VH-VL binders against f1rd40r3617to3795. Designs and how they scored, part 15

Target 1, 179 residues: f1rd40r3617to3795
Amino acid sequence: FNISVQSGYEAISQELCVVTCLKDLTSVVDIKTSSRPAMIGSLTDGSTETFWESGDEDKNKTKSITISCVKGINASYVSVHVDNSRDIGNKVTSMIFLCGKAVEDLCRIKQIDLDSRHMGWVTSELPGGDHHVIKIELKGPENTLRVRQVKVLGWKEGESIKIAGQISASVAQQKNCEA

## First folded at step 7 (VH-VL; framework fv_dusigitumab)

Design k28
Fold by ESMFold2-Fast, scan of step 7:
Structure k28 (fold): chain C 179 residues (1-179), chain A 119 residues (1-119), chain B 111 residues (1-111)
Amino acid sequence: as target 1 above (179 residues)
Amino acid sequence: QVQLVQSGAEVKKPGASVKVSCKASGYTFTDYDINWVRQATGQGLEWMGWMNPYSGDTYYAQKFQGRVTMTRNTSISTAYMELSSLRSEDTAVYYCARERWDYNYFDYWGQGTTVTVSS
Amino acid sequence: QSVLTQPPSVSAAPGQKVTISCSGSSSNIGDNYVSWYQQLPGTAPKLLIYDNNKRPSGIPDRFSGSKSGTSATLGITGLQTGDEADYYCGTWDSSLSAGYVFGGGTKLTVL
């Protein structure tokens, strides 16, 4: 099959990557939240008008979204939609992305700080290799916070991929996680 | 192998303080929160609070605020729980427990430290 | 009183099935995942069920969990004498200042 960029996915823009197949994997991953699991469906319903809201726990207790991939699929990017401009009392001001083969093998990929009026997708490139678990830790000034949508983009085993360029920090973090 | 090993039994007088240690091994200490849970003789489990070993952040159950302090020493992978102004009602086994993953459950527990408060 | 309500005791004969209930409210069981812990006499608690219905490695499939609304249930089939223990449900409470909450515990006696 042809080497091409499959960028029909609105949440991710990566023009330096030459891939044979990038697919929306959101429907085939398992998603878990730190609290209020009944609202998980709002994260994957395709709408940014619905949301997952964390429990009313102490603000220092980390709220998180965990994504588990089945064997045979590889997540390349994770995209999270935050709307601080609408969710004034439930802002997300920091996200920490972690990944690994299992819970015991989680490595921090990066931290992204969001401005107080952020609205839109926050996308993290994931390290290459066998990374089946992705955790997104969320922080904000209030006891509760809101996330409106999550998307996972990747490829299936048996398909080829060529990477033409990567952000230096991301590449360094990939090495640290695979040690 | 993941292990949490706690300090030995303590006998204290009313009004004293006690400091229990919990030494972690077999995993990256700063990646998991440590929770403290106690159990009075013949009674159920009672949650006291949690400590984030990476940041040092703590949260204490309302009942123990003002009396409990949870700390850690990352260089020796050890968590501490100090309870002050002890009363006979504080006689219990105190457990540390590792909080696994999305703050949902405790996957590994220490063996427990018996604290007896008597006069 | 315990925030989550469990029966104080249950009993059954070897080979039988037993069910232990755990009742809470919208802010705890209703909003969060439920775990179950087994405490054998004189020992620390051990994780038995997590995320409502999942078993850690090493826990036999005769132990099962379920959750409906604000209640959770632990099921044990094929009872063995080694199952005599105290069983605790536990979950996070989403109310500000609540933290993690346990049920009062259920003593299982295998007759």
Scores: ipSAE 0.341, ipTM 0.735, lowest interface PAE 3.7, mean pLDDT 84

Design k29
Fold by ESMFold2-Fast, scan of step 7:
Structure k29 (fold): chain C 179 residues (1-179), chain A 119 residues (1-119), chain B 111 residues (1-111)
Amino acid sequence: as target 1 above (179 residues)
Amino acid sequence: QVQLVQSGAEVKKPGASVKVSCKASGYTFTDYDINWVRQATGQGLEWMGWMNPYSGDTYYAQKFQGRVTMTRNTSISTAYMELSSLRSEDTAVYYCAREKWDYNYFDYWGQGTTVTVSS
Amino acid sequence: QSVLTQPPSVSAAPGQKVTISCSGSSSNIGDNYVSWYQQLPGTAPKLLIYDNNKRPSGIPDRFSGSKSGTSATLGITGLQTGDEADYYCGTWDSSLEAGYVFGGGTKLTVL
């Protein structure tokens, strides 16, 4: 997967400035699925030829992928690869992105609806925080659904280049909870 | 704040039915499945089934199919488990327990309802 | 008879360490996350470990979990008298008839 983004802080006076490049953090986050955890490796192997398929035991239960970040790991974006054109019997037609400090404290970020022929990456920007739990709820018309790849982009504390100056940054995205 | 409060103890004759209630509070009732688990005196935990309060869908353990019915009333955030054709072997404490639809664990449990089946 | 196999009892002195095993098959532990529940005498079960090795808020780090293949283990270090309880493993079973399954339970006696 080839997504490249850049973020930085402008130095204006006497404080240290940090330039941060987004990195693929997928190998250092913890990923849980609602079912079939043995297939999680298919989501992170770098290939869209393999997939995670939800189990029959889920039936009408919510299907999901949950990502947990540890201290010092900062997720900025999460991307999910869906191939409805190939996975005709296992389509994903809607994704709901949630995040919070813990699984008991999740707020909805957004819902993205996918067309019946969707093929490609679906990306959500994430609000800031020291410890993140990101949940992706998946909906489709069949009992089971397939996701082919997941990527987490962000930065690790202490990884960036340090430059003398003052840091200026945009206000953090507001988290909006939905009942 | 999250609570599951179950109905009181029941004494029944063999062949009767019992209906246990589980009233939820402190969360959105329709966001969490309700599972039912029983435990005979001195025995282990035995899962009976789950009920989805949003859809009304149920899934029953094979042992209880044909005898158990799980329902809910969303207006009062209450789940019900009815067990029919009671036998002495059904004497147990019956628990309701909350599960987020896609999690593999029960994070809150009711206090239990003792059901005694005796002649 | 339970689907998941646990030893019926384990005992140790205060301050010691114990481990409780839970053995299953590919359709249950092999394919699913394992939880552990603590049941004090006369009370409802309480979630102790979820997702194989994670602790809910309020559970001390003396309690730990692990999973390898079709088996899971609960570890308890620094045993206290208040740890005397029944411990159950539990998981989903992906086979057509099962659903959620529990181990037979292990009675921990703190001598």
Scores: ipSAE 0.052, ipTM 0.639, lowest interface PAE 6.5, mean pLDDT 83

Design k3
Fold by ESMFold2-Fast, scan of step 7:
Structure k3 (fold): chain C 179 residues (1-179), chain A 119 residues (1-119), chain B 111 residues (1-111)
Amino acid sequence: as target 1 above (179 residues)
Amino acid sequence: QVQLVQSGAEVKKPGASVKVSCKASGYTFTSYDINWVRQATGQGLEWMGWMNPYSGDTYYAQKFQGRVTMTRNTSISTAYMELSSLRSEDTAVYYCAREGWDYNYFDYWGQGTTVTVSS
Amino acid sequence: QSVLTQPPSVSAAPGQKVTISCSGSSSNIGDNYVSWYQQLPGTAPKLLIYDNNKRPSGIPDRFSGSKSGTSATLGITGLQTGDEADYYCGTWDSSLEAGYVFGGGTKLTVL
């Protein structure tokens, strides 16, 4: 699975080309789960053969995965891999994505209902602006559920060339990213 | 500023039902679960259940299952808790409380609604 | 009776420190994050500590929390008369049909 977004900008009054590339930021964000935090590594190991399975710790509460972006990290997309075809007893049938500047005021941005046989990535675009917290609420018919992978795409302040910024063409070309 | 404002005190007879309201403001109502907790005079806190204001999903403590109903009206950011078949031992202050973003704690509480069930 | 055990009362002088214990089992404190709530007389409870040891904005650093195994503790240093209140621990319980559980409460008296 690959996700990439490329955008170019060319200044009219001067020949400048600015390219913004989204990078995989999964390794530099903080991830918390509603239960079994010891299994968080399975969500970010790059493999869809491993999984996080919710535990008895959260059987009586809403199951969730939360992503916190530290200073200088800006998330644009979040993707979650669910395999209901293999995880028959631990299906995820609904995901609700929330985001906000702080944990005290999150806004629902998207709900995605999944087929009972869903297999693959579920991707949500995050709204523009400052996002420091992203929360994914998970629902299923069983007491426990499984998520196989989480991926966060965005840019790191000071390392990415932004679309809205203007910079010399040579610098923009050096920062070009792959599809 | 997050606020939960509850309806006023109620006096009921045994066998009646009571419906307490909890109006939320200062945040996105549908993004945080509402829990209900009661406290009899001079006694401790007792959890009753939670309601998800986005989906309408609920989960009730075993003790109250069959007697409690938790609902919401998203257009007015208001949660409701209705308790039926009231008994004298249901005399208590009833609180609504907002569940924190990761569902582990209650970060804001209503002021409480006193419900008195006469003998 | 509450499934989480707290001492019914504690007391100390202004400026001193106290520790309030909260004892549970593997299905509650052992498996889950612990919160602490302060209830001043005649008021609703207020969140003091969440996720075992974190403070919400506006809670002074003289309040602290910790968790070890199936027990948790609330520490209060530099006691003030305004700290006289009931203190409750709380956590989710993963046993069958349990839900959220509170400790029995501890009345703090500042002598």
Scores: ipSAE 0.296, ipTM 0.725, lowest interface PAE 4.4, mean pLDDT 85

Design k30
Fold by ESMFold2-Fast, scan of step 7:
Structure k30 (fold): chain C 179 residues (1-179), chain A 119 residues (1-119), chain B 111 residues (1-111)
Amino acid sequence: as target 1 above (179 residues)
Amino acid sequence: QVQLVQSGAEVKKPGASVKVSCKASGYTFTDYDINWVRQATGQGLEWMGWMNPYSGDTYYAQKFQGRVTMTRNTSISTAYMELSSLRSEDTAVYYCARENWDYNYFDYWGQGTTVTVSS
Amino acid sequence: QSVLTQPPSVSAAPGQKVTISCSGSSSNIGDRYVSWYQQLPGTAPKLLIYDNNKRPSGIPDRFSGSKSGTSATLGITGLQTGDEADYYCGTWDSSLSAGYVFGGGTKLTVL
């Protein structure tokens, strides 16, 4: 079956579920980067033509993007757009996703290795609605790395019901979501 | 409560080396980078470099490259900064400072270690 | 010579307002978070403002920060004698081979 939607992004998986409105929460979360915070707007402007590039001050530090959810916001998926085909001097070849209640209490969710010519969205499902902080650690062969977009998908308290089955979402396909 | 406690004052001769310690408590030592900052008498703050206590990775300011070494011992939550080939202009108070996990600023500082280089 | 420019001193009477400026470039203040540190005589620096305008727990709201373009400003209202200190702005600077830079410091005197 197909997920019923009113606003947000359509599930790319054809799975039966009790409808939960999956919404783009990117505009209501707090996003921090390990460097170059003036470029954070490039991650959320809806365009893959702009980018955030990590700074020289990160030389041997872990490059990262940290997402903090306010009360009433439940993140289900985080998606990151990487374009190694254009960003040949700033490639991202590995991502580690972590989450937890606080910055100091994070658990690793998964690690995804990217092809040297990767172009497109990299998505991680989050382990449930109890976490408030998501961190994405970025690795690559060059001193600086580029990320083009970040999307956070989920639901707000009072607008969701329990999901009956597993679901995968595509941040590239915006559809209406309806409960 | 978060605390950084540094070793006591040192008096060294020109050409010697000094090793300053910084013992952390009240948090998970390996989660936060330690930076080193110095201040000569009556002068401003000068950044020296950072050390990642989890990995041991370091980065040193160009001015100190080749003379400074930053290390740690995770079993006792202690960071070290060693400065070699000491000169009179190295006379300063040396601070360790914890860099916040997300925001690249120094949220807690050690009390400082006075290093005097004299003959 | 510091990369970030601050006035060397500022003074005002108790209860008044003072502002301390910090001027940089596009590679530091223009593109990065600014922090302010307070150093009381004979003590280590203490974080006063982070992320341009945020206060750590325990810092009273009479201390404020702002940033516009390549400059940052620290504001102190309701000035008290206990505010006599040196104040430093600081930020990361890509133009200096990935280093943290401080302003030259401003000595605040409460007259």
Scores: ipSAE 0.007, ipTM 0.585, lowest interface PAE 9.2, mean pLDDT 82

Design k31
Fold by ESMFold2-Fast, scan of step 7:
Structure k31 (fold): chain C 179 residues (1-179), chain A 119 residues (1-119), chain B 111 residues (1-111)
Amino acid sequence: as target 1 above (179 residues)
Amino acid sequence: QVQLVQSGAEVKKPGASVKVSCKASGYTFTDYDINWVRQATGQGLEWMGWMNPYSGDTYYAQKFQGRVTMTRNTSISTAYMELSSLRSEDTAVYYCARETWDYNYFDYWGQGTTVTVSS
Amino acid sequence: QSVLTQPPSVSAAPGQKVTISCSGSSSNIGDNYVSWYQQLPGTAPKLLIYDNDKRPSGIPDRFSGSKSGTSATLGITGLQTGDEADYYCGTWDSSLSAGYVFGGGTKLTVL
């Protein structure tokens, strides 16, 4: 993942802790999509050769992927794989990351614009706290959009060894989703 | 029922490497981290590290950094621990153990693999 | 030696009670859940207590755990000869130089 690579580089340049103790939480979170729920398995199958594609039922709605964390599990990063180079008719050109305690109470974390030829992971750091819901809103020029994989990284409450170094420090500095 | 079944005993010369396997059954292999723990004859338990079978991510105890490699093959639900540059002090029983999602503990253990390093 | 300190041995007669201590620091026992593992002679360790004081299915209520500050204790009542084993406490260490840590082990002899 992009965050593991970046963490290593920062440690070299800043003499910071390079230990990445994050756990892959993707198999224990609940994932919902704005359309075509039967394709959700393509987002977590470990392959970037399969995809979720939004359907006609959300043509005039915001296309989205919503991740819900169970009690005791804290997400620190979410990563989304987009391949605009292959998915020419279904490009994702912008992603908006939101989080909160419930879907009715979400705060915007950030917006990331993607190159029209983007291929690879898009990673967002999540603010610290009891945010149990992460929503990824997808934007693009076409009626339907494609996403190839989703990963969630984080830790279990009470498990300090899994969240050492600058990952813990950067999360702790967050005030809320809007920052 | 959950089971972790390890490979058989090994005898190695100093300087060699050993690769121990741990085959999981009775649960979804990629959902639970696998930890490796060793125990020299008559001595206590010594933690070596963990491996996430979904991502392949690892974390090794400082003592074993540079000598240990933990991997997996998800198609056969098998974890591996390879220890290189073996010394007589590495003579021990090596265990794999499953770490729970909800708690920071090991709920199921393999039967152990005896590794003897002698010349 | 071990990061967590346990007495090396304890002994008692059948039907009696024993308590095994496990002492650490704020970065391990103080900040994390403590588990206890039982190792019968010639066998792999078996989870006995988790989350400081919880028992897995199949563990009799004669076994109990507790934690106070930077110390944990394992209590065994109604001792039986089948309880002869080595007992290990274990926990995560939140310091950057350590991972999971075990106590040195306590050999329980039932005479």
Scores: ipSAE 0.000, ipTM 0.456, lowest interface PAE 18.5, mean pLDDT 81

Design k32
Fold by ESMFold2-Fast, scan of step 7:
Order: C-alpha cells, then structure tokens, then sequence
Structure k32 (fold): chain C 179 residues (1-179), chain A 119 residues (1-119), chain B 111 residues (1-111)
C-alpha cells in the first residue's frame, strides 16, 4: 500500500534493509606490548579512563602493540584510542601499522600521524588475505607513551555476515571475490 | 641462516682493555638490537648492555658504566664490545646476543669469547 | 648476586616431568615478559621460551612456560638425557638503574 515518499512504513522497511555486522574480536586475540604487559588489561577493559604506559626500560626502543590471531580468527580493522589532550607527557604522534603471517615476516601497511592534541580512535583497515599478526609501532616525543584502548574487528571462520535482502548477496560476494 | 660469529680468545693483563667483535650474517644487521652478556667460570649470566646498530644508541648496566663501550660497523655487519681497566674478576666468557624483533628476549647467541685477565 | 631466584638444581628420571621456578619482584617479573634459556655444557645459551609461554621454531611442546604474579615456571615433560643443561630465566627490570636480569640458573640432571 504505501508508495508515498514520506511514509513511516517506508522508513521502517529501509531500516531493515541494511544491517551488517563485524565481530568484536578483541577478547579472543592475543595482545602483546613491547613493555609493561601487566597493563595490557587496561587496553581491553572497555574504558578510556585507564591506559597502558610503556616502560622506562625500553626508553630508546620502538614501543609497540602486537596482536596475534589464533586459528580461525580474521581481523579486518584495528582501532587504537589515544588521548594526547590528557596524556601531555606521554603523547603518541605517529603510528605505523604492519601485518603478516608471523612476527618475523611483517609488511608495513600505513603510517598515521597524530596531531599534538589528538583525542579519539585511530582506525586502520587491514588488507584482505592471510595475515595472523598485526603490529602497531608507536612514536612520540617523550620517553614513555600511553594508549588507552584497543579494538579488533573481523570475522571468525565458519560465521557469516548477517545482511538483509539483496544487499546480503552483494556485500558477501564483494568480500569473497575482491582481488 | 642467522649467525653471530665472535672473535677468538684473549689473554690480558690487569689494567688493559679488550675489544670483542661479533659479526652478524643471515639477516638485516640494522633491524635488531645486539646485547652483551658475560659468564664467569661456573657462574650465571650477567647482562652488560645493548646497542642499536641502526642509530648507534647504547644502554649499559650501571656496574659497567664508564668502562664499557659498545659500537658497530654497519658496512661489515659487526658489533663490538670494549671493556677497559680490566680486573681479574672480568675473567669470563663474553657473548653477543640478538634481541628478538618484538623485543624482550635473545633469539640468537654468538659462540662466546673467553677473556682471561691475569698477571 | 642474581636478582631472580631459581633452585640451584633439579633432577628426575627419563620420561618424568620437572618444573623449575623463577621468583622475582613487581619491578621485574611482575611488570615484564619472562624468557627461558637452555645452556648445554660448553655451549652458548639457546632461547627456549619467550613472552612467558611462547616457543621458538624447533622447540618441542614438552617445554612450556607460565607466569603468575612475580613468579615464573618452566615445565619439562618426557625428560630425555639430552635435556641435561643449565636453565636460566630472564626478564627486564623496570627500576631506574637496572636492565635485563637473569636468574642464578638451575642445573638439570636426568638420572
């Protein structure tokens, strides 16, 4: 019945036609930091009020967060929360994202530079394919750096994206067939 | 394959200096920190410091500060550890060791260089 | 002497299992990753376990590591005569003037 542009039924139907879900994989991946592993729980506790802070013992070494995916886990996006506005003495001004099959065989994906007053999430899309390890190298002007939260989004093998209507076929086909 | 090959045994008198070399092969020398560790006969391992072969930056254990110098020559993929003002208690086997790519462990070790300090 | 405490010796028969403890403080084991190194007589140390519980390529799964609080443990199952060696734990120390620290070492004898 409803063929009018501004109908409430049309708005409800539109809502039902576009639902896509990536899994939050943060709780099922293995996370390693270059120092202070006792603070890793602060990166995954769901709060941006807690933080991981790198140690003085690695003062001149590259600070990093390494994410390892167990069998059947595929990461598509990694998001990192940095708050330079609060962490004035521990700023992160650059992030380098790398990925590969093993820690020894990583390739650089991209570098993202952060302004000195950055506050919020920094997200990197990961290339499609067989990557089990993601490494985030962190740079800043101070001896120690702070990161407040990390999230990993992706798929578990054997699970499908829930998509409504013909949008389901297009998106799933796109993911399967992209070169 | 990854190898760290050290210079041969040295015998020195008290007050002299010794310079041990560690030649790396099988990987990109500038991508991995080199650590130095010593071991006196029948004793445990004692960490001396690390050297970044890309930057030349170093960090020395407080016990060796002022007596140790760690350097490298990137053109021949070789790390050096020089210990000065030698004492009899410096008699030990000295090892170079490569720090893993993501830090915190020593994945490959040199064969060791015996340094004997005697009068 | 050593900052990390290990038993000086441990022994068992072939096929049995042993554990070697490594005790430290909040500034070393409590705050940092633990590694284990095997030293066969007359040889350089070899990495056995890193990042508390990870094995390098070529290390059999009968070797395992764990960490709880300020202590770490190396486990060896299915003991073989070739396992006779000195075993060292190691970790970074977060205190201002310390660096990497090793345990005093444990001599494993396979009876």
Amino acid sequence: as target 1 above (179 residues)
Amino acid sequence: QVQLVQSGAEVKKPGASVKVSCKASGYTFTDYDINWVRQATGQGLEWMGWMNPYSGDTYYAQKFQGRVTMTRNTSISTAYMELSSLRSEDTAVYYCAREGYDYNYFDYWGQGTTVTVSS
Amino acid sequence: QSVLTQPPSVSAAPGQKVTISCSGSSSNIGDNYVSWYQQLPGTAPKLLIYDNNKRPSGIPDRFSGSKSGTSATLGITGLQTGDEADYYCGTWDSSLSAGYVFGGGTKLTVL
Scores: ipSAE 0.460, ipTM 0.765, lowest interface PAE 2.9, mean pLDDT 85

Design k33
Fold by ESMFold2-Fast, scan of step 7:
Structure k33 (fold): chain C 179 residues (1-179), chain A 119 residues (1-119), chain B 111 residues (1-111)
Amino acid sequence: as target 1 above (179 residues)
Amino acid sequence: QVQLVQSGAEVKKPGASVKVSCKASGYTFTDYDINWVRQATGQGLEWMGWMNPYSGDTYYAQKFQGRVTMTRNTSISTAYMELSSLRSEDTAVYYCAREGFDYNYFDYWGQGTTVTVSS
Amino acid sequence: QSVLTQPPSVSAAPGQKVTISCSGSSSNIGDNYVSWYQQLPGTAPKLLIYDNNKRPSGIPDRFSGSKSGTSATLGITGLQTGDEADYYCGTWDSDLSAGYVFGGGTKLTVL
C-alpha cells in the first residue's frame, strides 16, 4: 500500500511509545454516493482515469460521498482525488468533511476549497474514536461534478503496538509501521 | 425524539384549495428535506415533491405542477403543502416525510392528514 | 399504472418466509438506491430497508433487502401475524420528470 506506507503516522505518549500503522482500508469500508451508485466502483478501482459523476436526480441537493466503517475499522484519514483540469464542466470547488456515529448525527470537521485547476488528492484528517460514518459534501459551479478516486487510511483494532521506552529495531516494526 | 406532526383532517368542495402543515421537532429543521406523499383511498403511495427548508427550493412531480406549492416557516419548524383546484380524485391521506441525511430514503413520516373533496 | 411493479398480494403461514419483488428499469432501480416501507393498517408508512439492503435501528434481521440489475427483493423470514401490512418499494428515477417513484404495493397476509 503505497499511500498507507508513505502517509504513516506515529503518536508518542509521555509514558509509553504507541505506534499506529496506517493501512489502506478502502476495500473494507462501505461507500455510498448521493446519486449514480452504479458508478461507485470507479472511485475505488485504483485508476484516476475513471470517475464517478453525480446525476441530475440529486436535484441540486448537496452531492456527497458517504463512507461507513464496520465495527473494528477505524478511519484516520480520507483522501479524494479531483481532476478539475480534465473535468472542466464538472469541477469540484469545495469539499466539506463531516463525521459521526451515524448519518443523522454528523459534525462538520473541515472545509477545503479547491482552485479551478486543481488536480490531485485532497486529504482530511479525521478525529479519533470507534467506527464511524464520514460524509464528504461536494460543491461546484455546474449541475454535475466528478470525483476520480477515494481512499481511506486507518487501522483495524488489534493492529497497533505499544512499547515501554525506546522503540527496538525489529522486522515487524520495519515491515508493518513507518517508523 | 424525531417527530413530524401534521394538521387535522380537511373537508373541501371541488375547486377549493387546501393547505396542510407539518411541524418538525427533535432535529434541526433546516438540515433535512421534506417530501410530500399522498395515498388515495384504497390505492398506493404517490410522491408529490420535495422542499428544502434551508433554501426554500422545491421540485414538484409533473402531475402536480401548477396546482401544488410547498413552503416552510423556519421560525416554527413547519412545512406546508398547498394543493389548489381540488377535484374528487384528490381525496387522499397526505403525508409529509423527512428525507434521510444522506438522501435516497424517507426515514420519518408524519401521521397523515385526510383531505376529503366532496361535491 | 405503477412505475415499479410489485405483486398485489402474497401470503404464507406463521414461521414461513416470503419474498416480495419490485421490478423497474435502468433509470430507476438500475441506477439508484432502493428502499422498502411497511404500512400497517391505518398507520403511516415506516422505513423498513434503505440503501438496497440496510436496516434502520429497531428493524429485526428477519427483514432483508437485495437488488440485482433492475429488480429488488424484500425478504421476510419467521413470519409473524404482526407482519400483516402493505409493503412498498421506492427509489429515485433519473428521469427528472418522474422524481421519486413507489411500487404499487404488496398486501401481505399471514394465514
Scores: ipSAE 0.047, ipTM 0.624, lowest interface PAE 6.6, mean pLDDT 83

Design k34
Fold by ESMFold2-Fast, scan of step 7:
Structure k34 (fold): chain C 179 residues (1-179), chain A 119 residues (1-119), chain B 111 residues (1-111)
Amino acid sequence: as target 1 above (179 residues)
Amino acid sequence: QVQLVQSGAEVKKPGASVKVSCKASGYTFTDYDINWVRQATGQGLEWMGWMNPYSGDTYYAQKFQGRVTMTRNTSISTAYMELSSLRSEDTAVYYCAREGWEYNYFDYWGQGTTVTVSS
Amino acid sequence: QSVLTQPPSVSAAPGQKVTISCSGSSSNIGDNYVSWYQQLPGTAPKLLIYDNNKRPSGIPDRFSGSKSGTSATLGITGLQTGDEADYYCGTWDSSLSAGYVFGGGTKLTVL
């Protein structure tokens, strides 16, 4: 999935929400499949040079990453960085995205299969509506899997701009605030 | 409302097999692993294994390996646990339990199925 | 016997506080999250505490959990007669390749 940048745009006194990274408004909840609790912070440290590695030696168990969102945000996209080219023994070959109001009430969004040499971001658009939990299920051929980074993109409800006149090219992403 | 409803009590002779069912409702059956736990009369809880209803993958405690089989039928949201070569020591209440999101706890339990093995 | 050690029984009066201990090793409690289950007479177990110290919806705040090293503790304040039950700790054991283990259970009597 791609997020387009607009330049030279003329706006007509419209209310828009700026799509941005929601690091301060989301948290990765306890990942009990992590091989080390300290690795949870690697998912949100802004670096693809550090990694999260699943624990649970049984490769038949589905590994997962769960993200909790503060109420009052509109999460629009979730992106996961996978580097199978570096993580040869810990490859992620399939990813399932789910979201919902609570961990007990999640709906599957989509499944994305990754090639054995995948390197880069894997992005899923999130459906409109009330969702406060995002879950990413991971599968691969090895008993432990690695993910380098996770981020959620969206906007905070009530944080909108009314535009009169031209929007400069430096405003990278915009979205109407209507759900 | 999440519910796990198990089949009724069974009385078996030594050497027979028993198959206990566990019907799930109130959630997407394939999204949560089902574990099986038993409890002999006056004894503690003993874990038997887990079954992933999406994939059909299973893992059995070593004590039960070779005698237990865990399966599911996704069209009717039902999990099964079959225990063969029954002995008097297998007399117990058998529970199915739903595993929480991160594989560390059992958040909903069936009501239990009493299996009595006697001659 | 059970892999995790609990006292076989504990007793206290209504309104008092009790703690129930659960002792294991580095491969189970030390490396993994602990859960606690309540089993009322003749019923299925019910989840009381998960992830060492978290409560499911519907569990009163008078139930609490904690973990330190290779031991975990369940605390119950404001004891009520309805708390008479068997209490079990449980956790994954890394030495058993994702096998789940329970404590032997503690019978709580409210005198």
Scores: ipSAE 0.007, ipTM 0.502, lowest interface PAE 10.6, mean pLDDT 79

